# VH-VL binders against LON peptidase N-terminal domain and RING finger protein 1 (LONRF1): the designs that were tried, part 2

Target 1, 211 residues: LON peptidase N-terminal domain and RING finger protein 1 (LONRF1), of Homo sapiens (Human) (q17rb8r558to768)
Amino acid sequence: TAELSHLTKNVPIFVCTMAYPTVPCPLHVFEPRYRLMIRRSIQTGTKQFGMCVSDTQNSFADYGCMLQIRNVHFLPDGRSVVDTVGGKRFRVLKRGMKDGYCTADIEYLEDVKVENEDEIKNLRELHDLVYSQACSWFQNLRDRFRSQILQHFGSMPEREENLQAAPNGPAWCWWLLAVLPVDPRYQLSVLSMKSLKERLTKIQHILTYFS

## First folded at step 1 (VH-VL)

Design c09 (framework fv_cofetuzumab)
Fold by ESMFold2-Fast, scan of step 1:
Structure c09 (fold): chain C 211 residues (1-211), chain A 121 residues (1-121), chain B 111 residues (1-111)
Amino acid sequence: as target 1 above (211 residues)
Amino acid sequence: QVQLVQSGPEVKKPGASVKVSCKASGYTFTSYYVHWVRQAPGKRLEWIGVINPSGGSTYNNQDFKGRVTMTRDTSASTAYMELSRLRSEDTAVYYCARVDYSEGYYGMDVWGQGTSVTVSS
Amino acid sequence: EIVLTQSPATLSLSPGERATLSCRASQSVSYSGSSYMHWYQQKPGQAPRLLIYDASNRATGIPARFSGSGSGTDFTLTISSLEPEDFAVYYCQQRSNWPLTFGGGTKLEIK
């Protein structure tokens, strides 16, 4: 089940790849600083840390996603295989360092809910259209690419009846963003959005580009 | 298209150093580890080490006893392997290969074409 | 370091026959339910090609005739019915311990 986390100050940050809500992110950790970070996360009971992509303007990007530790396999040579899944998105407010790894003060992101009935109807129509386009894109991929995606990320999540039940919107949006061959800057801009309508519109634009 | 393209062949004298490059394209360079492997003529594959392009951290096979330095340039999506104090036994084809950063999953699924290094007087 | 011994060193077979290649590790390469052994194919003048990862998983694009099995110290690569393009050198590789190590190879040649 979903876990509510209030860790917002001096959050440990793994600087590596994009991570997305509900999407698995398995990690192989051999660097001593990150092994220490993971160990501390487990010992304190938070079992969470932030994931941000690298950024040359700042040491890491202004937006990221929390990763929840599901399981850890300790290998005999000191390496760790860490099974994680994406949780809450965040915006970085302040950067820091601790024992060789990055830290951040963060603010969690949640989608702004649409309350007007006509706007909700329009949102559902947009959602259904974009979902259909996503399914078509995936089905039209060459067998080898589709097999790679299924192997690493699993099947595209089913569309949800209540689009605004989850604070990050429908899971399939994040699955799709993880698998689309787009520039990381574009992925980061979509991750930072607080509007499901804006996110669906951007995803639609990406899908149209690849059609 | 996902590919790794290596620098051209090198001929070096004993005691010199050689620096081989490996340019990545068609994927996010920082999302995959870069391994270095060599193969002497008629011999088995031998693992040299690995670099994490995202942080620049490395793990080197101790058989190379501090002679190996691995680096990367994220702006150029290029990894480098420098081997110093060359001996005739270092004559080999040197390969770079990628492994998913999540690692433990996909093995070395994409390889460079190889760089021939010959050490002779 | 973990030593990998491949047998036979050379296997002479005809197209259509079944090939069975062995790889034995000096110590277990299995941990927590997973077996950390990969298989590669190499043709003369070419880089190795990943066939099987983590003992039994076929890499993307690899034909179904290739299969891997085994755990602990004993591993097998099987090619159910040889095609002309399958005659090559095959290497096993462990990822259980660093340094990573490769076997000596099995050369599959036409009889």
Scores: ipSAE 0.000, ipTM 0.503, lowest interface PAE 14.0, mean pLDDT 86

Design c10 (framework fv_cofetuzumab)
Fold by ESMFold2-Fast, scan of step 1:
Structure c10 (fold): chain C 211 residues (1-211), chain A 122 residues (1-122), chain B 111 residues (1-111)
Amino acid sequence: as target 1 above (211 residues)
Amino acid sequence: QVQLVQSGPEVKKPGASVKVSCKASGYTFTDYAVHWVRQAPGKRLEWIGVISAYSGNTYNNQDFKGRVTMTRDTSASTAYMELSRLRSEDTAVYYCARDEILTGYPEYFQHWGQGTSVTVSS
Amino acid sequence: EIVLTQSPATLSLSPGERATLSCRASQSVDSYGTSYMHWYQQKPGQAPRLLIYDASNRATGIPARFSGSGSGTDFTLTISSLEPEDFAVYYCQQYSNWPYTFGGGTKLEIK
């Protein structure tokens, strides 16, 4: 369809920070180019744009996450306060420019579902183990840091009954990745994965280093 | 300059324990993990495990579980690997190597210690 | 554990010749469009030296004659024109999963 075509070609890209599926990403937008980009996203009815971190060679990274606009306030001083939430992940196929902001042709990413019964059982066991490690890490943080996380990112999402119901896997994985003090290179690596098992394994490795 | 300096050679009897040290300099010790790798004469490199200098948490290769203990001293910028219940097959050169901890997943071993020869003989 | 098989075990060549060293993994070491495979050079009495990281990236200070290629399970280290100092043992290493594992090594020796 036309809307689907629009959302995969010449997608506006905000080059700033990491974004993750289901995770809130509030933005204070003051640059005219991005204010224009946000306004256009609202006017066209898509209410979405891509978010990518910068990359020295390519201007921005090969992977990112769509941000869905939930609310926007245009302030008299030229600033915009934009409440967004992470949506679909994507891979960048082609880079472009429009009126001072970056654009991209993209393809969306989804986790590959595990169908084998024994593999699903192993996946749940890994999930439960890693979730417990994540809870322990968070509860053992000093009160000050735990409070800052709660203020900025909200509470850790609860376990989901079906680990593969969502195309990006459990929400708590993305919440945890957003709050862990890890290098953007690693965050980008995890964001690009299409295997929940691989993502849980990498998160487990991080938690082993920090807890 | 980044430097990892290991303790001197050890000669041990079967059943004894050996403790090898790795002193780091030229970088913030707690920003990187320390890995331990050994090499028996004429054999391949064998990964023993890793310790986060930041948290002190370890992951040990199952082949060494129950016999290896890794620790670190942040004030001395030194990592330690202790191997107990030594056998003749533990005769090897033991290396420490540095990797990242900020990502929680090591990228590669750019910096190595010079190696510590451990000989186990009866 | 991921098993790495290197071939040949020994390669006898003369300076100026091209060397091609192979490393095969028992399962894919690819993730994030990256192959988590490294190559090291080791000379007698010395610690290993990193040559290539993530299958194809040359480490700092490593001469252009060294190159790496491959993805998934099959990897190659190529030395385009051997210098006398290149005669050493070469090891591949995966860091896709714990425990990290090394290949058996390829000894490059003078013919």
Scores: ipSAE 0.000, ipTM 0.460, lowest interface PAE 14.1, mean pLDDT 85

Design c11 (framework fv_cofetuzumab)
Fold by ESMFold2-Fast, scan of step 1:
Structure c11 (fold): chain C 211 residues (1-211), chain A 120 residues (1-120), chain B 111 residues (1-111)
Amino acid sequence: as target 1 above (211 residues)
Amino acid sequence: QVQLVQSGPEVKKPGASVKVSCKASGYTFTSYYVHWVRQAPGKRLEWIGVINPSGGSTYNNQDFKGRVTMTRDTSASTAYMELSRLRSEDTAVYYCARGYESSDWLFDYWGQGTSVTVSS
Amino acid sequence: EIVLTQSPATLSLSPGERATLSCRASQSVSYSGSSYMHWYQQKPGQAPRLLIYDASNRATGIPARFSGSGSGTDFTLTISSLEPEDFAVYYCQQRSNWPLTFGGGTKLEIK
């Protein structure tokens, strides 16, 4: 929205896990600093904050994803149950602190559009190939793991007719990245990409590794 | 072939402003960040800032706060860096550089450089 | 900001010799197995040229004699056998934290 379009300075950052565009990210919040952060995001009307994985140097990653607050349940024992969904991706430009939680100046990321007709045709062919590989990987998972994924993330999103309609590319790519058993380094690499072709190629390599 | 072609050399007096241009060709201009970096004679490279040509958003090194303005013209595939209130220590070669597609803060292609001399 | 210290400031060698250039960061530039340190070559009157990115990956068109290594705070650029065209100034650059910063450079000069 226009109201939130300029939220790029001193953005509150929850340092915890990977988050991805369109993917649900339910949170159980225990720490007072994060309960304060969530309360502030609700009171200011933004109803969103950034999510980044921790860095081994007691910092956080260069890339993350905004989380939109869908619902909040405050428990009497001080815990909060927060229902969120991934929004825009961002690059971290400057790190800061506010009342015990991290902040960042950020720039939102968008996929680069392919304009050449031959390149668009090749992109669609690559997309269809990788989507088929993803379906095969998912269907060949042990029933227990497949059931857990369906329960927590739902079904893999359908193919989109226009691959470049959304600024982050097809939703199924992010659903897949969330469920693939890969190191956060690989997930972060894919999250940071501005090219759908590069993202599909990287996902394809990951899927081949698990074949 | 990817090319970044910068405007010609400038000689300015202290207190003046200078505007350097960087014309991109051989790639989709709005797909890559454009960085500005300078190098004073015999000194290290110094990052000035970056513009995202797609949305026009900019991020500047705080050492240049209040003095640098970055803009772009998407129809001309040209980026601009304007530095105001010039001092003698701003004498340097100013470069524009393209960020990588998947590594925004890595510079793959550079302009030839624009010499800016500030003297009284 | 992250400060990058390069050593030596000047290195005098002959063609055919091995060059080892060091870059030390004031804080770690590594995360989860990735190191966000890059190397550039600059010849007089020219713009810098990317050699190595993310510590150890050679950029397109860069000869195999150039290699990078290191993690955390300590990084090295190695030129296995110097060619006449390799005598230039070399800069390290980090992209772990904003603002982007460069080292002071190492001048590789012919003996």
Scores: ipSAE 0.000, ipTM 0.446, lowest interface PAE 14.9, mean pLDDT 85

Design c12 (framework fv_cofetuzumab)
Fold by ESMFold2-Fast, scan of step 1:
Parts: C-alpha cells; structure tokens; sequence
Structure c12 (fold): chain C 211 residues (1-211), chain A 122 residues (1-122), chain B 111 residues (1-111)
C-alpha cells in the first residue's frame, strides 16, 4: 500500500491508444519491451502502468490514464492479451525512457467539485439530459454496431446518485467517450478536463452531432 | 546450449568504421533484447545501447550519438553493431549480451558473447 | 547519468575469508519496489558473468556463498567463504536510468 501510493515518478508508459477511467482496455502484447514492462508491474505488486496515445512532437500525449492489470491470457500464436481497466487520469510532467519503453513523472487529475447548491442542481439536470441523449443514441444504433460495443466494452454504466462521489465523475461518461466515433484529439481534450459540467457539455455536443 | 557468438577481431585505421556481429543460438532470438557493452584495456565496462530483436527498435547511449548503428536480422538470429569514425580511444573489447527478462529477472545480462577485440591504430 | 562508485578498488584476502564489496550510486536506483542493481564477476580474458540481479537475487548456477544486499544508493556484495575461483574483478551495474552504467570494479586478489 505505501509503496503503491508513490506511483508518480518514472511511471512506465504504454504508448498505444486512449484509455479512460473504469473502461476496459484489453491489450495485445508481443514486443519484448512491453512484456517486460507488464511483468515488472505484476511482480512489484503495482499492477499498473500508464497509457498514452502517440504524439509526433513529444513522442506521446501530455495526458493519459493509468491502466490496472486484471488478468493475462496467452494466445496460440505467441501473443498475450492483457486485460486492463482504466484507473486515474494524469498529466505528464516529465518524459523519460527505460529499457526501450517510455516513462513519465505524472500528476493525477481529479474533477473540481461544485459546492454551490444551485450549481449542483443544474449539474444534475444537465447530467440527466445528456444521459438520456446517450441512451437514445445507443439504442438507435444498428443491431450490429450495438452488439460489437456490448462485446468489447460491456453495457453502458448506470446513473450514479452522487455525481461527484468519484474523482473522475460518472463512469458512463467515459464508457460513452470510448465508444463514440470521434477523433482522438477530441477524446484527449475531454480526458484532460477537470470540470464535469464542461465534460457533459462537450459530450452533449458530440451526441447532437451523431444523433 | 544458449549462446551468443561474436565475429572475430578487427584492426582499423582512425576514421574507418567497424561492424561487429552477434549470432544467437539455443533460444528464440526475437524474445530477448540485445545489449552492446565495451571495455577498453584496464577500464570499466561502458554501455553502448540496446536493440529489440523483435521490433528492431533501438536506444543508444548519447556518448556514441551519430556514430553507432544497431541492427538485427531475424532470419539469421544475428544482431549487429556498427561504430563509425573510429578513434584510438575506441580500442576495446566489444560484447553483446542478452537482456534476461524471464519470470525471475529484470534486464540482467545473463548471457554474453565472447567479445570482439577492436584495435584502432594508424 | 548515475555514477556508481565501488570500494575498495582492490581487496586482498585469503581463501576461506569473507569478502564484502561496496557499490554506491550517485542517486537512488530504487523504483516500484525494486532496487535496479546487478553484480557481475569478470575473470581475465573472459566476458562478465551475472551473479546477482535486482540487488539480492542470485542468478542461476551461482553458489550460495554469494549474496547481495542494500537499497537506494548503498549496495553490498558478500562472499561468505572465498574459494580459489572467486578471485576476480567484480562490477556493479544500475539499470534504473539510461544510460546504464557500471562501477569501476573491485579486484579481489589472493593474499
């Protein structure tokens, strides 16, 4: 526990895809550097590493999400599937390298809590509206696409009674962001937000475009 | 059974380049990284860099920036290290070593080549 | 880069004695619960041989008389009872940061 709480310096980074809090992120691992990275994570007991998309200017993006290792499956062709789930979001402070894989010093992100009662009421109203729009969008997808989403990401998470209980806000927001067919630049922008209201507003805009 | 076999000794003039080979046998070549290390007479070991046998991705020690090129041939199970613009201070024994990342270890160099003597003199 | 300082440079002992070799790093080589420090033995005309990995784990085929200890910046290699074949040069190596670096070596010589 104490050892695990200091996972902010020289954090191993898997440079590949977008990851989001609470969302499954299965990885197909065959490169020695990443097999080593994952094994170290398991053996040290941290069972976590960072995930960032590539960035031409900086090798990888300034924001990412920690992945928690749930299980490892071995495939007949020699590849391994590492079942992970998104944890805390982070901002990159310093980039490094270790044994062929990237590392970073990071700062964890959390949503700024809304304290005013009227603002909390407005936030709930926005949340409920956007959630309903998300449900409508998903139900109106062709059966084929809906089935594919359910197979890879599972069902959309249920509404949470306390919108600010989790530091990253409601789980369904991240599930939806993972399944919406939007440019990674937009996904990265939303991942970096520290305002639930701003995130819900952006999701609403995206849903309106696709519905 | 597991071994790394390096090419024979080289004598080069200043300004020339040298290419050392390292042939792997007794294990799956692409499952391990290959490191290059040198040792000048009477001096400490000096790390040159690493190459993934699987992907071909490399990282080179900045002290050798612009002069070292590492490559590998998966069909021949062979790694190569080429050092250009040789100087007298490059005179050393050059070693390749397997990156030991089995379930019990972390980046230890468990299997080494026998070494390749490179002499740079006019 | 992380600088590794080994002491003593030369250690003169007789077979049967205990050898204690030190390696000090210019900054911590610990990360994620692991001390990223290895020890190697090198005999004249030979490639180095891995003895200890991750500070305290004995490599395959290495006799029980060899042990490693330490964390952070201070590391020790101990040989509990020297055998004639143990007289060699010993190097520590960190892999916490690139570039990987080696200590200057401790030469263990027969008295």
Amino acid sequence: as target 1 above (211 residues)
Amino acid sequence: QVQLVQSGPEVKKPGASVKVSCKASGYTFTDYAVHWVRQAPGKRLEWIGVISAYSGNTYNNQDFKGRVTMTRDTSASTAYMELSRLRSEDTAVYYCARDFYGSESYDAFDIWGQGTSVTVSS
Amino acid sequence: EIVLTQSPATLSLSPGERATLSCRASQSVDSYGTSYMHWYQQKPGQAPRLLIYDASNRATGIPARFSGSGSGTDFTLTISSLEPEDFAVYYCQQYSNWPYTFGGGTKLEIK
Scores: ipSAE 0.005, ipTM 0.447, lowest interface PAE 15.7, mean pLDDT 85

Design r01 (framework fv_romlusevimab)
Fold by ESMFold2-Fast, scan of step 1:
Structure r01 (fold): chain C 211 residues (1-211), chain A 120 residues (1-120), chain B 108 residues (1-108)
Amino acid sequence: as target 1 above (211 residues)
Amino acid sequence: QVQLVQSGSELKKPGASVKVSCKASGYTFTDYAMNWVRQAPGQGLEWMGWINTYTGNPTYAQGFTGRFVFSLDTSVSTASLQISSLKAEDTAVYYCARDYEWLSGYFDYWGQGTTVTVSS
Amino acid sequence: SYVLTQPPSVSVAPGKTARITCGGNNIGSYSVHWYQQKPGQAPVLVIYDDSDRPSGIPERFSGSNSGNTATLTISGVEAGDEADYYCQVWDSSTDHPVFGGGTKLTVL
């Protein structure tokens, strides 16, 4: 669409933390550069900006996730509390800068759709197995940690009937990735995958390690 | 409609004080910072500082501490600039200009300007 | 502090295109805003965020910004466009605006 084409060049980038499709990402904004960035996103009507973690070689990572602004609360001390939710994933094509904040030309990522009937059946079996492992991991977590997760991220999303209905795959995968205690390097690896099968396999390996 | 209306021209002697006012209308006064910009005869635009309309806290550019005071009267949506111990080099047109969210970019509306002339 | 450089004057014939430059180190990474000031009047915003026009500003006013130079372009220049033009950026490191020295446009 025209809006999606518009949001691929000189996209403003907030360099801070990991973000994931469908997952809430509340932000406390203090720096003038980021206040300006968010204000511009609202004024232009896009109400979106990119989120990437920092990178020692390239200032920020090659992959990130768009954040959609849901609500903004302006505080008396000049800071802003911005309620966002993760949208589309992207790959960085070109880096830039604007008024002290980073920008990027980007390419949106979508999972490659599996069309073979036998492969779809195998994908469903893998999905159901990994989902069960995720539920077991979460329910067996110590009460203190489970309460913290529920407070910050809410409940684990339910299983979806059609695994390939969403371009980013099932929402529960991203909720789980956000709560798993893994290095951002591994989270970034999973975010960059265009195969639901590869993503489920990697998540399964992580869950096995923490079980 | 957004308007910034400034007080009339002033002719003062060295050592006197002057107060320039800027009355805002057509928007929520506390949502926008108010800036002061000066222009000496035949010279360019010189930013003097701003005042946070929500907190009342002023910020002054390097050349404008001491004799210059920014203030507010939020009950009448008015920002004021007071200059004490006037000097000949204070002769200029003084503008108020609003900035969206505390100096976050550009000045979309300006007052008409107040000419302050300091002569003996 | 950051410095913006403008030519002191530019002359153009009626109906032709005027180009006013604003030079700054890596200015392409800043958002550039342009103001028009006619004699005895307050400045008027004519371009913001490099290339956007406020409502009421004719489409013959346009802007660009890349590398070390931003440009205000006025096509089909009219006598009424005679004015001083100022570029401005917001310097995030000091949280202060920076103005160029101004360019006097003469339509001869």
Scores: ipSAE 0.000, ipTM 0.518, lowest interface PAE 13.0, mean pLDDT 88

Design r02 (framework fv_romlusevimab)
Fold by ESMFold2-Fast, scan of step 1:
Structure r02 (fold): chain C 211 residues (1-211), chain A 124 residues (1-124), chain B 108 residues (1-108)
Amino acid sequence: as target 1 above (211 residues)
Amino acid sequence: QVQLVQSGSELKKPGASVKVSCKASGYTFTSYAMNWVRQAPGQGLEWMGWINTNTGNPTYAQGFTGRFVFSLDTSVSTASLQISSLKAEDTAVYYCAREGYDSSGYYLDAFDIWGQGTTVTVSS
Amino acid sequence: SYVLTQPPSVSVAPGKTARITCGGNNIGSKSVHWYQQKPGQAPVLVIYYDSDRPSGIPERFSGSNSGNTATLTISGVEAGDEADYYCQVWDSSSDHYVFGGGTKLTVL
């Protein structure tokens, strides 16, 4: 809605972990400040907040992902069990604070759509190649790590027929980025990209390093 | 078999430097993070930090910045710890230990394979 | 910094059950790992993620974690179980691994 489309100022930020479009992010919230933040998100009807990793220089990173609250249970012992899923990506414009939790003024990120037919053909070819590399990497991963990934994230999402239907590109890219054993700085770099081609190229580079 | 083999014991004078090596075998070196843990005589385990074996990026615990340097030589599957300007309180057994993935898709936050330890003694 | 508290020592008779505790504020919200260290040897992972056992660790080793206390339980204790036992967590607020002070298990 129009009210939710204007959620770019004083956005509440949960400083904890990486989050990615379409990827589940279940949270166990104990801290009073974050329980208050979650409760406010529910009461205002937005049912979302930002997630950013910490940063030694600036409190939290310059890029993050919105988490959409799917369900929440407030327990008698003060815990909150929050079922969330990644939504829109964002860039941080200004940092703030409210009642003990971080806030930010943000700008949402969307992939730049490729319109040229030759470029779309090349994008599909790159996509299919990288998807095959990803499947190969995952299937040949050590049994223990593969089992843990399946338990937490489930199976890799299927390929999508229209690569540009979603503003953030194919879901499998984000699933893969969540499970790749790379430094959060590399994950953050990929999250910040506005080009599906650049993202696929970087993912391919990472996969090639592990091959 | 999966092993981490560390270099031999060192006896050093205060102000000297030491380099402890940890050679991995039996697994893909760059697929597991390498942690460093210290144990002073008669004391418990103390985490020093870790190094990303894929990127080479180190992370140090508070108290282990400055004189302590984690490094890699991926061509020989070896991680190294260098301690400069040695002090008597650096006397300890130094362990390397690997970790894998956790359920969130990050590294498994348990150390499943450990090196045998390298004793570093700093005395005059 | 986050602190894990263990009893310095625990004594148990052979064949009985030993319980080693690891106390920490809201430790039940964290994943606890346990290491066994015998004199002159490197630590060995015996329990990970609160209750899981690595391959090669006997079924008599088990773990639990709830509230402010995690517990390593060793049933049918053998003389060979004499060792120092350490609990460990990842503290996300400090981005640090934290070890408990260790518990010396003595089999009488």
Scores: ipSAE 0.000, ipTM 0.423, lowest interface PAE 18.1, mean pLDDT 85

Design r03 (framework fv_romlusevimab)
Fold by ESMFold2-Fast, scan of step 1:
Structure r03 (fold): chain C 211 residues (1-211), chain A 121 residues (1-121), chain B 108 residues (1-108)
Amino acid sequence: as target 1 above (211 residues)
Amino acid sequence: QVQLVQSGSELKKPGASVKVSCKASGYTFTDYAMNWVRQAPGQGLEWMGWINTYTGNPTYAQGFTGRFVFSLDTSVSTASLQISSLKAEDTAVYYCARDLTEYSSGWFDPWGQGTTVTVSS
Amino acid sequence: SYVLTQPPSVSVAPGKTARITCGGNNIGSYSVHWYQQKPGQAPVLVIYDDSDRPSGIPERFSGSNSGNTATLTISGVEAGDEADYYCQVWDSSTDHPVFGGGTKLTVL
């Protein structure tokens, strides 16, 4: 997709947690640098910023996800509650700093579309199988865990008829990755994938491990 | 430093049993499955099975049911392979290998240094 | 079950490029991983997910996978690259890994 240069150059980066396309990411912001970052995002009208996990070698990871600001609640003690949802994924090209928070020049990621009809058929079969496994895993969780997931992440997205319609693939894949009890380093590797087939295969392996 | 350290070589007579251990360090033991791979003298790599370090459940390849037992001692981050009723055909180097994809289904890194088991009359 | 086929040996002159193939029915739909094993040593992962390198593996090592053939490419071959090389996939239908028979790389 087309994108404006100001959304790929000197993009403000919140260094904190994993974020995924379409998945809610509520934030509690107390640091002055991030309050300033959020204010600037709102004032410029983009209402977006990048989210990356920390990285011991490079300050923050090479891949992340844009967060779209849906709402902001300012608390009396100076803290802010920021309601966000994941947008486009990105790869970091260059790192920088601005008034105490990190910035990056980025390149957006999109899944590579499968064109071959036989491969599309096989992808649909893999998708349907993994979706069924995900539903079974979630339904078999103890009530307490299901309730906590629903409260924090919302309901599992419904299966889509055209699994390649969205540039990041089906929404349920990202919801599931957010709720599975997996290491953030592994989550990051899955976030960086540009193949829906690879992503479904990795998710299937995780589900099988916990079954 | 992520590493797997295996127990020393074993020389056994037919009918004996042997236990090979594999001690993990430098990572969270239960986040990754442990696989066992055998290599007979001059032969290729032969997968024996894996053990789920989170659930403790072992899975054996078809040729390795019965005499082979995978086990864990999570308190010391150690996986073990026991072979009972040893046969000459069990002579091989036995490797443990971490499934780096987490949750077992991918590629192996690191590998233990290998334990040579020799069965001789 | 699923079978991976490798040539038993490949010879290459120092500084040249070695190519080791791994054949499998529709292997392009699998993710292929490659291991290097030197005599008396444990295998070492050199390529995973068709073309990715683990930390510490030189850029000289690269991989590709399409159709019925995956290839491990080693450019600027050094004497220290002499080893057996194994390809591997995970066969999700049987839920087990499949290893190729191995290729002995000789640097002459």
Scores: ipSAE 0.000, ipTM 0.460, lowest interface PAE 15.9, mean pLDDT 88

Design r04 (framework fv_romlusevimab)
Fold by ESMFold2-Fast, scan of step 1:
Structure r04 (fold): chain C 211 residues (1-211), chain A 122 residues (1-122), chain B 108 residues (1-108)
Amino acid sequence: as target 1 above (211 residues)
Amino acid sequence: QVQLVQSGSELKKPGASVKVSCKASGYTFTSYAMNWVRQAPGQGLEWMGWINTNTGNPTYAQGFTGRFVFSLDTSVSTASLQISSLKAEDTAVYYCARGSDYGDYPLYFDYWGQGTTVTVSS
Amino acid sequence: SYVLTQPPSVSVAPGKTARITCGGNNIGSKSVHWYQQKPGQAPVLVIYYDSDRPSGIPERFSGSNSGNTATLTISGVEAGDEADYYCQVWDSSSDHYVFGGGTKLTVL
């Protein structure tokens, strides 16, 4: 069982940008409320907090991703440099506020495993097709944009042999979603999915649009 | 180990000035805010304000402006509180207390000085 | 302008559980810290961020904070726990620290 699952009540939320499982999310923090949030997370030993994008209806979106703190540097001039990586996805159940930053009661999301042999075979075929489309899209990007993506997100992850080994599905799906130039509404829609088949299908539609 | 050691008790006449010092050791002085808290005889704790040990900028609570001055001497890791034109109402124990965060917005006080008793009488 | 309200005194028998409350408007949206002060001594932090315990503070000290009330709970009370207890919050709207009036715990 994962330690991440025990942090479900009054979870501190950084309202800023989209975050995705396995994807690095480096942060440069100046705001006192967020410096406090980061320091408290380190001091209490949880070393994680939630990340949600802002929402027009509410203060922040109904879905987000936990960020695990890998390294942090507090500088005497008030700057904080925080290296994080995306962990578990979550759904917001209740919103709150604490010391100037948002909080939430959450439930973690995991993909529903496909058990039927024929469905697993079809899922693999869909996966391989979409992965190939993603590779083609990336390779056909203008050199400038490809270089920017490599600098900020690193290389596209390789295909995984077991598509359902990780509770969030293949890492390359999240890397791709982070780099695709799509509206945050689509990104949130994909983040909220508990079906790998549905997620691959949606990603395929996005890639087809850019073909 | 972290220690905050304050100067000794003071007996002063009304109208005089007093300077209470708080010497820190066991940590990087400029990485933590220093707060001042007063406690009048038989009364509760009253926050007076804090000083950013990195910038030297003080912040005073309502009622502690004018006669009260927070200052630093970073070369000897010491924070000081000066009270001018002393009044009988200034009779209290004055504590320095370390903020739990770097220089900014500390939310709790993890280490306290032993207190300095200031008595103002004629 | 934010105000914290504590009962002036609480009495408890040795070995029983003492509960000291700290009332404030929407205090559950703030972080509450608790200090113990014995006569002639400096305050000592016993609980921070509602429920976290500093090194050296016994497990019988615990805290909670929800709605309009924060509570310091001391289980298995000992004679040595007799002291004044103060709650504290940082009020972001005023950039001001606020202490409660203090509660005198008497161990019978």
Scores: ipSAE 0.005, ipTM 0.536, lowest interface PAE 11.5, mean pLDDT 87

